VH-VL binders against 7-cyano-7-deazaguanine synthase (queC). Designs and how they scored, part 4

Target 1, 227 residues: 7-cyano-7-deazaguanine synthase (queC), of Persephonella marina (c0qst3)
Amino acid sequence: MKQSSSIIILVSGGMDSAALLWLAKKEFDKVYAVSFDYGQKHRVELDFAKKLTEEAGVEEHFIAEVPHLKGIKGSALTDRSVEIPSEEYPEGPPVTTVPMRNLNFLSIAASFADIYEIENIGIGVHSVDSPYPDCRAEFVSAAEAAINASSVMVAKKKNRITVYTPFLGMTKTDVLRIGLELGVPYEKTYSCYRGTIPPCGECATCRQRIEAFRSVGLEDPWFKKER

## First folded at step 9 (VH-VL; from u4 with heavy chain S31N)

Design v4x
Fold by ESMFold2 at other seeds, fold request of step 12:
Structure v4x (fold): chain C 227 residues (1-227), chain A 122 residues (1-122), chain B 111 residues (1-111)
Amino acid sequence: as target 1 above (227 residues)
Amino acid sequence: QVELVQSGAEVKKPGESLKISCKGSGYKFTNYWIGWVRQAPGKGLEWMGIIYPDDSDTRYSPSFQGQVTISADKSISTAYLQWSSLKASDTAMYYCARHRGYSWETEAFDIWGQGTLVTVSS
Amino acid sequence: DIALTQPASVSGSPGQSITISCTGTSSDVGTWDYVSWYQQHPGKAPKLMIYEVSKRPSGVSNRFSGSKSGNTASLTISGLQAEDEADYYCSSYTSISTHVVFGGGTKLTVL
């Protein structure tokens, strides 16, 4: 008789989506996941995303293809002719920007939400440290409005789809502390944009991850020195 | 019905070139890594290398780097293994195989071709 | 260069359990959980039996199990049957030259 709460989480295999996944398992009755194959060089992240969703025990983990992004030139993440930078800290959107990535992803996740009658869509954005426009509160608010205006479920049931962004306004260190308290298995997360095993340790995402662990007095499980 | 079908047996002489094929069907060919494995007569398996057909990202074991060329034609769902100059020591069974999942590092070969016997002798 | 070490042969009687070892180094088996096991019957292509150390693909009998300790992975076959007679190969990712290596193979004889 009780109304079931459900959420679909965008899961990349990285630290932020892992923390969101563990938080969602605590807060929602049914947790679904979706990950995206958009031709990223670091495709291994999808294998890590599947490991995380298996451990968390999600209802289903969808892999959605986004083939239109595979052919886009000029992004270091999808265009093999563009190198993923070492030691780069860009002021504007970085060369790793995939155009409209989270807009594409949220709209696809919303389609799953309509089909499965899921009232929440979770994304692990945090705006304090992010250089990407589609990780900001302004974007989230606009996307939520568009999703609700488009949803057949909302039109019929007179309910609402919430874009769940519990980490908005937090730093990467803040999110890491939350995940540690939730018991996130960070050794099973993957952040490297180069897609190497072990992670490269040199790209912007590797460096941010290493620094976040050090700021809480820990070493990143991937980059521990042998004793 | 996922399958890999390889080209037929080859009998060659040292110094000749050769290109053998592996055609995938029943799945989206461009979404999976395809690897090549050598097995000399009565011997074990040797990982030669792997290709992602969608963008031709190719990796070789150190033992085969520069010794063979792995390629793919995604328009006909076919991967290739080729030699510019065969040696008698290239006599072996050659298998193609598909990796499960999205990476070749963390996953295993879940689908295997039937093998192509290559015999190199005078 | 680097190879995974397996015993050349192992034997057991029907109904017994046997274990095949696969010993590597800290650059492969000792560090990575990307160990697989393959079964090969004479004249046939290999078949995947175990991946990620201990995971079993669907359609593979639960008599097959895998484990790892230190630099050594193990394939255990319980309740031996005549059809288990085959060659068995382990494989692992290695970070040394960024590739996959196979073990030398183990011939299992069911007596």
Scores: ipSAE 0.306, ipTM 0.739, lowest interface PAE 5.0, mean pLDDT 87
Fold by ESMFold2 at other seeds, look of step 12:
Structure v4x (fold): chain C 227 residues (1-227), chain A 122 residues (1-122), chain B 111 residues (1-111)
Amino acid sequence: as target 1 above (227 residues)
Amino acid sequence: QVELVQSGAEVKKPGESLKISCKGSGYKFTNYWIGWVRQAPGKGLEWMGIIYPDDSDTRYSPSFQGQVTISADKSISTAYLQWSSLKASDTAMYYCARHRGYSWETEAFDIWGQGTLVTVSS
Amino acid sequence: DIALTQPASVSGSPGQSITISCTGTSSDVGTWDYVSWYQQHPGKAPKLMIYEVSKRPSGVSNRFSGSKSGNTASLTISGLQAEDEADYYCSSYTSISTHVVFGGGTKLTVL
């Protein structure tokens, strides 16, 4: 069902945000996208995000710079001296944690939503057991409350901003099935935290993606023998 | 608007060192990869390597690894190509070029410098 | 570097269409859609004509088009004009030693 409404979604170029993008194109009248350049090692994801939003036909795709996240030491995603791990995450937040990444992202997306009077902000979080604190349902609920309390649009129009999380409570495999049904071009998505081409196949994100495809009886487009 | 301006032509002898420059203007220099391309007299283009000025992440063609040094000074929006000991075979035109993608693999060089002619002879 | 194979020269008359080929391997043109084409007039720096196999930068004539099949990329120039006389280079990312390679270049002569 297509809604007579608008949404701005966070698009990273990965599987989950691609599935969200395709779902949003079917569910909302106008779809905007925002991607973030925060100094991540895997900046190539932004090139893939651009290709996805071009194919989906979004109203506009914003690239927002987040300069205060550049140079933060100790995160494997932004500090070249910290190695991207190949192992499963330890108990607690992994070394790939960028401090409050999704809080920064949602607040910036909310500013766009407020200016353009967009009532929905989409984010592709899906598991309540995420190792990243800013991918959990509790965080999303708190962020939504803060956004509504601070929004000029909400104060003026007496409406609500919804943080749209259609995949919350789903597994990676569930989200992949949704995306396959929607026709997501997974060969145009990118998940690798190391930013290599081809993807490294060994970081936690690459391994999760590969296993999700295997669990539905498919091969990951990036790791097929022949194209 | 957007441009890359390279240092002037050089005439050197074998064994001398050299550092040539490429200054970017009209855009945020630290947001784009800058590559170096060699063209020997009467020959084609050769990709030498590329640098991301913000953090100095640098990649080299196998043919040029250890032969040159690529560097950048982001405070003055300038990339460099440097030899510690020139050879006669280094005689060529050297271009710097801006890469339009967020990664160096994915797209192409959209803005080129005017070139620096380096002549090495005894 | 590993080079992509282009014909050394091609020629055509004004108004005709010509195609320049760029043949690589499965490590470059065959796998990656990161093929670009550059035009270089004598004494000038190269100019980007095509990127991502078939996309044109703003300001490049739609007489220039790009395509790929298997390990071979193609640049097609329709409605040849005298100003198209130049050297043309293809370029691609290669996963062998993780770098970029150029083709050897093709000299286009407009008769």
Scores: ipSAE 0.314, ipTM 0.758, lowest interface PAE 5.0, mean pLDDT 88
Fold by ESMFold2, fold request of step 12:
Structure v4x (fold): chain C 227 residues (1-227), chain A 122 residues (1-122), chain B 111 residues (1-111)
Amino acid sequence: as target 1 above (227 residues)
Amino acid sequence: QVELVQSGAEVKKPGESLKISCKGSGYKFTNYWIGWVRQAPGKGLEWMGIIYPDDSDTRYSPSFQGQVTISADKSISTAYLQWSSLKASDTAMYYCARHRGYSWETEAFDIWGQGTLVTVSS
Amino acid sequence: DIALTQPASVSGSPGQSITISCTGTSSDVGTWDYVSWYQQHPGKAPKLMIYEVSKRPSGVSNRFSGSKSGNTASLTISGLQAEDEADYYCSSYTSISTHVVFGGGTKLTVL
């Protein structure tokens, strides 16, 4: 009934990675996590990622530094001279795009998978129309192929590494429903790209999160009204 | 060992400028927020502000905004607290402290400097 | 923008349990789990005893515990010992003007 005995999950502290983490705890015997410090303005997400992995009870939670992404200018998430917008532009990759973010992250996660002989790498990408190129099915397929071609474990054991993407093709609302059924503590997740406490409520990710809760008839735990 | 070493005690007159230092060692200095805390003689602790040395992102308590300058030189793993014009009421012990969270809002100060006594009189 | 309220002093005998309170508002202790406790012996820098309401850093005795209820956080010291005599400060993040506030401090006397 279980998929495999082990998985490493990319955990950002956000809703989607939290839902994936809880799903993985149900379906895998050993769950590892990796989070990335890439110079993001919202570093507080790493503190939330640690709280989530502690509550879920992972085998190990790695924090990997990606300093070359820290130095690249032009992204609102890493460049202090670029403002985090209240809304996204309608065309082209948004200003919040970090170049090749998930390619970097998956390759680093694959290194841990190869060393610890983990056969699954989980990433919480969803929606086929994502504005981020590295959240699409075409990218996932190519990354999986490259990982398997590069793995010493696969070469020796004749097994495979699977990039586990159970939410691909789902909406934010679909993923939220799954997480609610699994008991994800959404009050312990963090989505705000501005890195404020409380979350700003006005950046694209905050608005998407608020709307997802409304679409299932709930209020976002960060923005509940006082009665 | 992980430690923060502060500059020595200072005796100053009102109106003089002052810059005190806090040097971190035994850890990657640019990975942690560094805060400053004041303790007036016989009084409690006051949070003054905090800096992330890697990019100089700096936050101040409302009581100290515009009253002091917090800065850092990451090339020598050193944070600074500076006054442009000291007042007698600035007489206090000043501590620097390392923050253990990835953000300054969460967690706490886990490593403290030994303190720098600043005396402003006459 | 109100300082956290602590009793000015508490006392106890060796072996007893003692509790120090730290009362804030819904803008700090009541909402955020970023409450810390620091111990300060005379002439020394503060030492972190508790963070995130109830977590102990490595090297801090399990005789120290923390909790909160509503707008009040509590530090409890069980099995009181002579070396516990010190000043104790709570602190919390506050969303009002986005900074950190300390309590006024509590002098613990071991009788």
Scores: ipSAE 0.349, ipTM 0.767, lowest interface PAE 4.7, mean pLDDT 88
Fold by ESMFold2 at other seeds, look of step 10:
Structure v4x (fold): chain C 227 residues (1-227), chain A 122 residues (1-122), chain B 111 residues (1-111)
Amino acid sequence: as target 1 above (227 residues)
Amino acid sequence: QVELVQSGAEVKKPGESLKISCKGSGYKFTNYWIGWVRQAPGKGLEWMGIIYPDDSDTRYSPSFQGQVTISADKSISTAYLQWSSLKASDTAMYYCARHRGYSWETEAFDIWGQGTLVTVSS
Amino acid sequence: DIALTQPASVSGSPGQSITISCTGTSSDVGTWDYVSWYQQHPGKAPKLMIYEVSKRPSGVSNRFSGSKSGNTASLTISGLQAEDEADYYCSSYTSISTHVVFGGGTKLTVL
């Protein structure tokens, strides 16, 4: 099932990016990874991302800094004066929204793809469970179009950069099932927005992860009674 | 080369204040946690606390919380350990150390300063 | 403060293998793979020898290895050499009070 091409995967250290990484290792000849330090409170995710890419055996794992996102006011993920909530908001995007996060990330990943002549950029978004605008199909389509219009590689080779989104239209449980079949080491993934060790178990991402495991008849490795 | 250079030895009396420094070079100072470790004469190592210089996120051992202040000035790539009122029991070697991970929990101190000897006596 | 338990001293002859133990609890060594080992020669700063239980930083001899089982981590030094004579400390994250603890230290004597 190996492709004859290369891919660069956005790896956060979470469940979805881990499943994508393992899938890409099966589907592509060369797999690169990029992770982002944008001042998130949960920087521990980068340590988990490094462990995952080391285990998967990627060609190279880039850590890109995004300094203009550090300290942006009004987001619970980057602004220390804003608390990370335990429950979802009833209206609009949640307080954990970092403005244009995946747009920034995809543009930086596209720069790596352009320089290294990588034809695929992978992102583990799934639209069914995500409250964030930059995890939706409309966003992915627009970003892909902008990337292709901007790419020197595309202009030079007359080919296409594909934003690879195999989980779009899936639930977190669907993605988990795929990752379990692929052998993803979920005990080595990290989802908590609060950045605690152990994970808090009460933020929206922790709760979604716990429920996904429960839905397939398993306990989350982080919240088992035994390890 | 990556290095941490600490301020020189200090001789103080009980009740005096003190601020010692740790300057990092050869790497991006704001990308790494910097911790402080105490070693009393003839004793083992004690973890005091740690700081992320970019945003001053600071964590303390329960044994040292309220006893010292850890701070950083990222404009000069320097971390600090400070006492408002020294005690004779503060006599020790104090090391700063760089943490290799993006979090302070998951990895280890990979680069150490040379140490600052603090002597507190009447 | 909760400390990790190490033997006070250990000795070996050149060429032998020795093991230093580091015993904690389920709140630290037993649960977390965040165990590290440091070597300290007299009058010198500590040096990282092992991190994440068993990983070796660049420049550390492969004679040094680490492992854990249950609540006990171990540092093994094979092919013992005179320069290995030093104090050795383990450390681990603990979730009880959310900090890092060191072991009491082990003096290694090369006979």
Scores: ipSAE 0.351, ipTM 0.765, lowest interface PAE 4.6, mean pLDDT 87

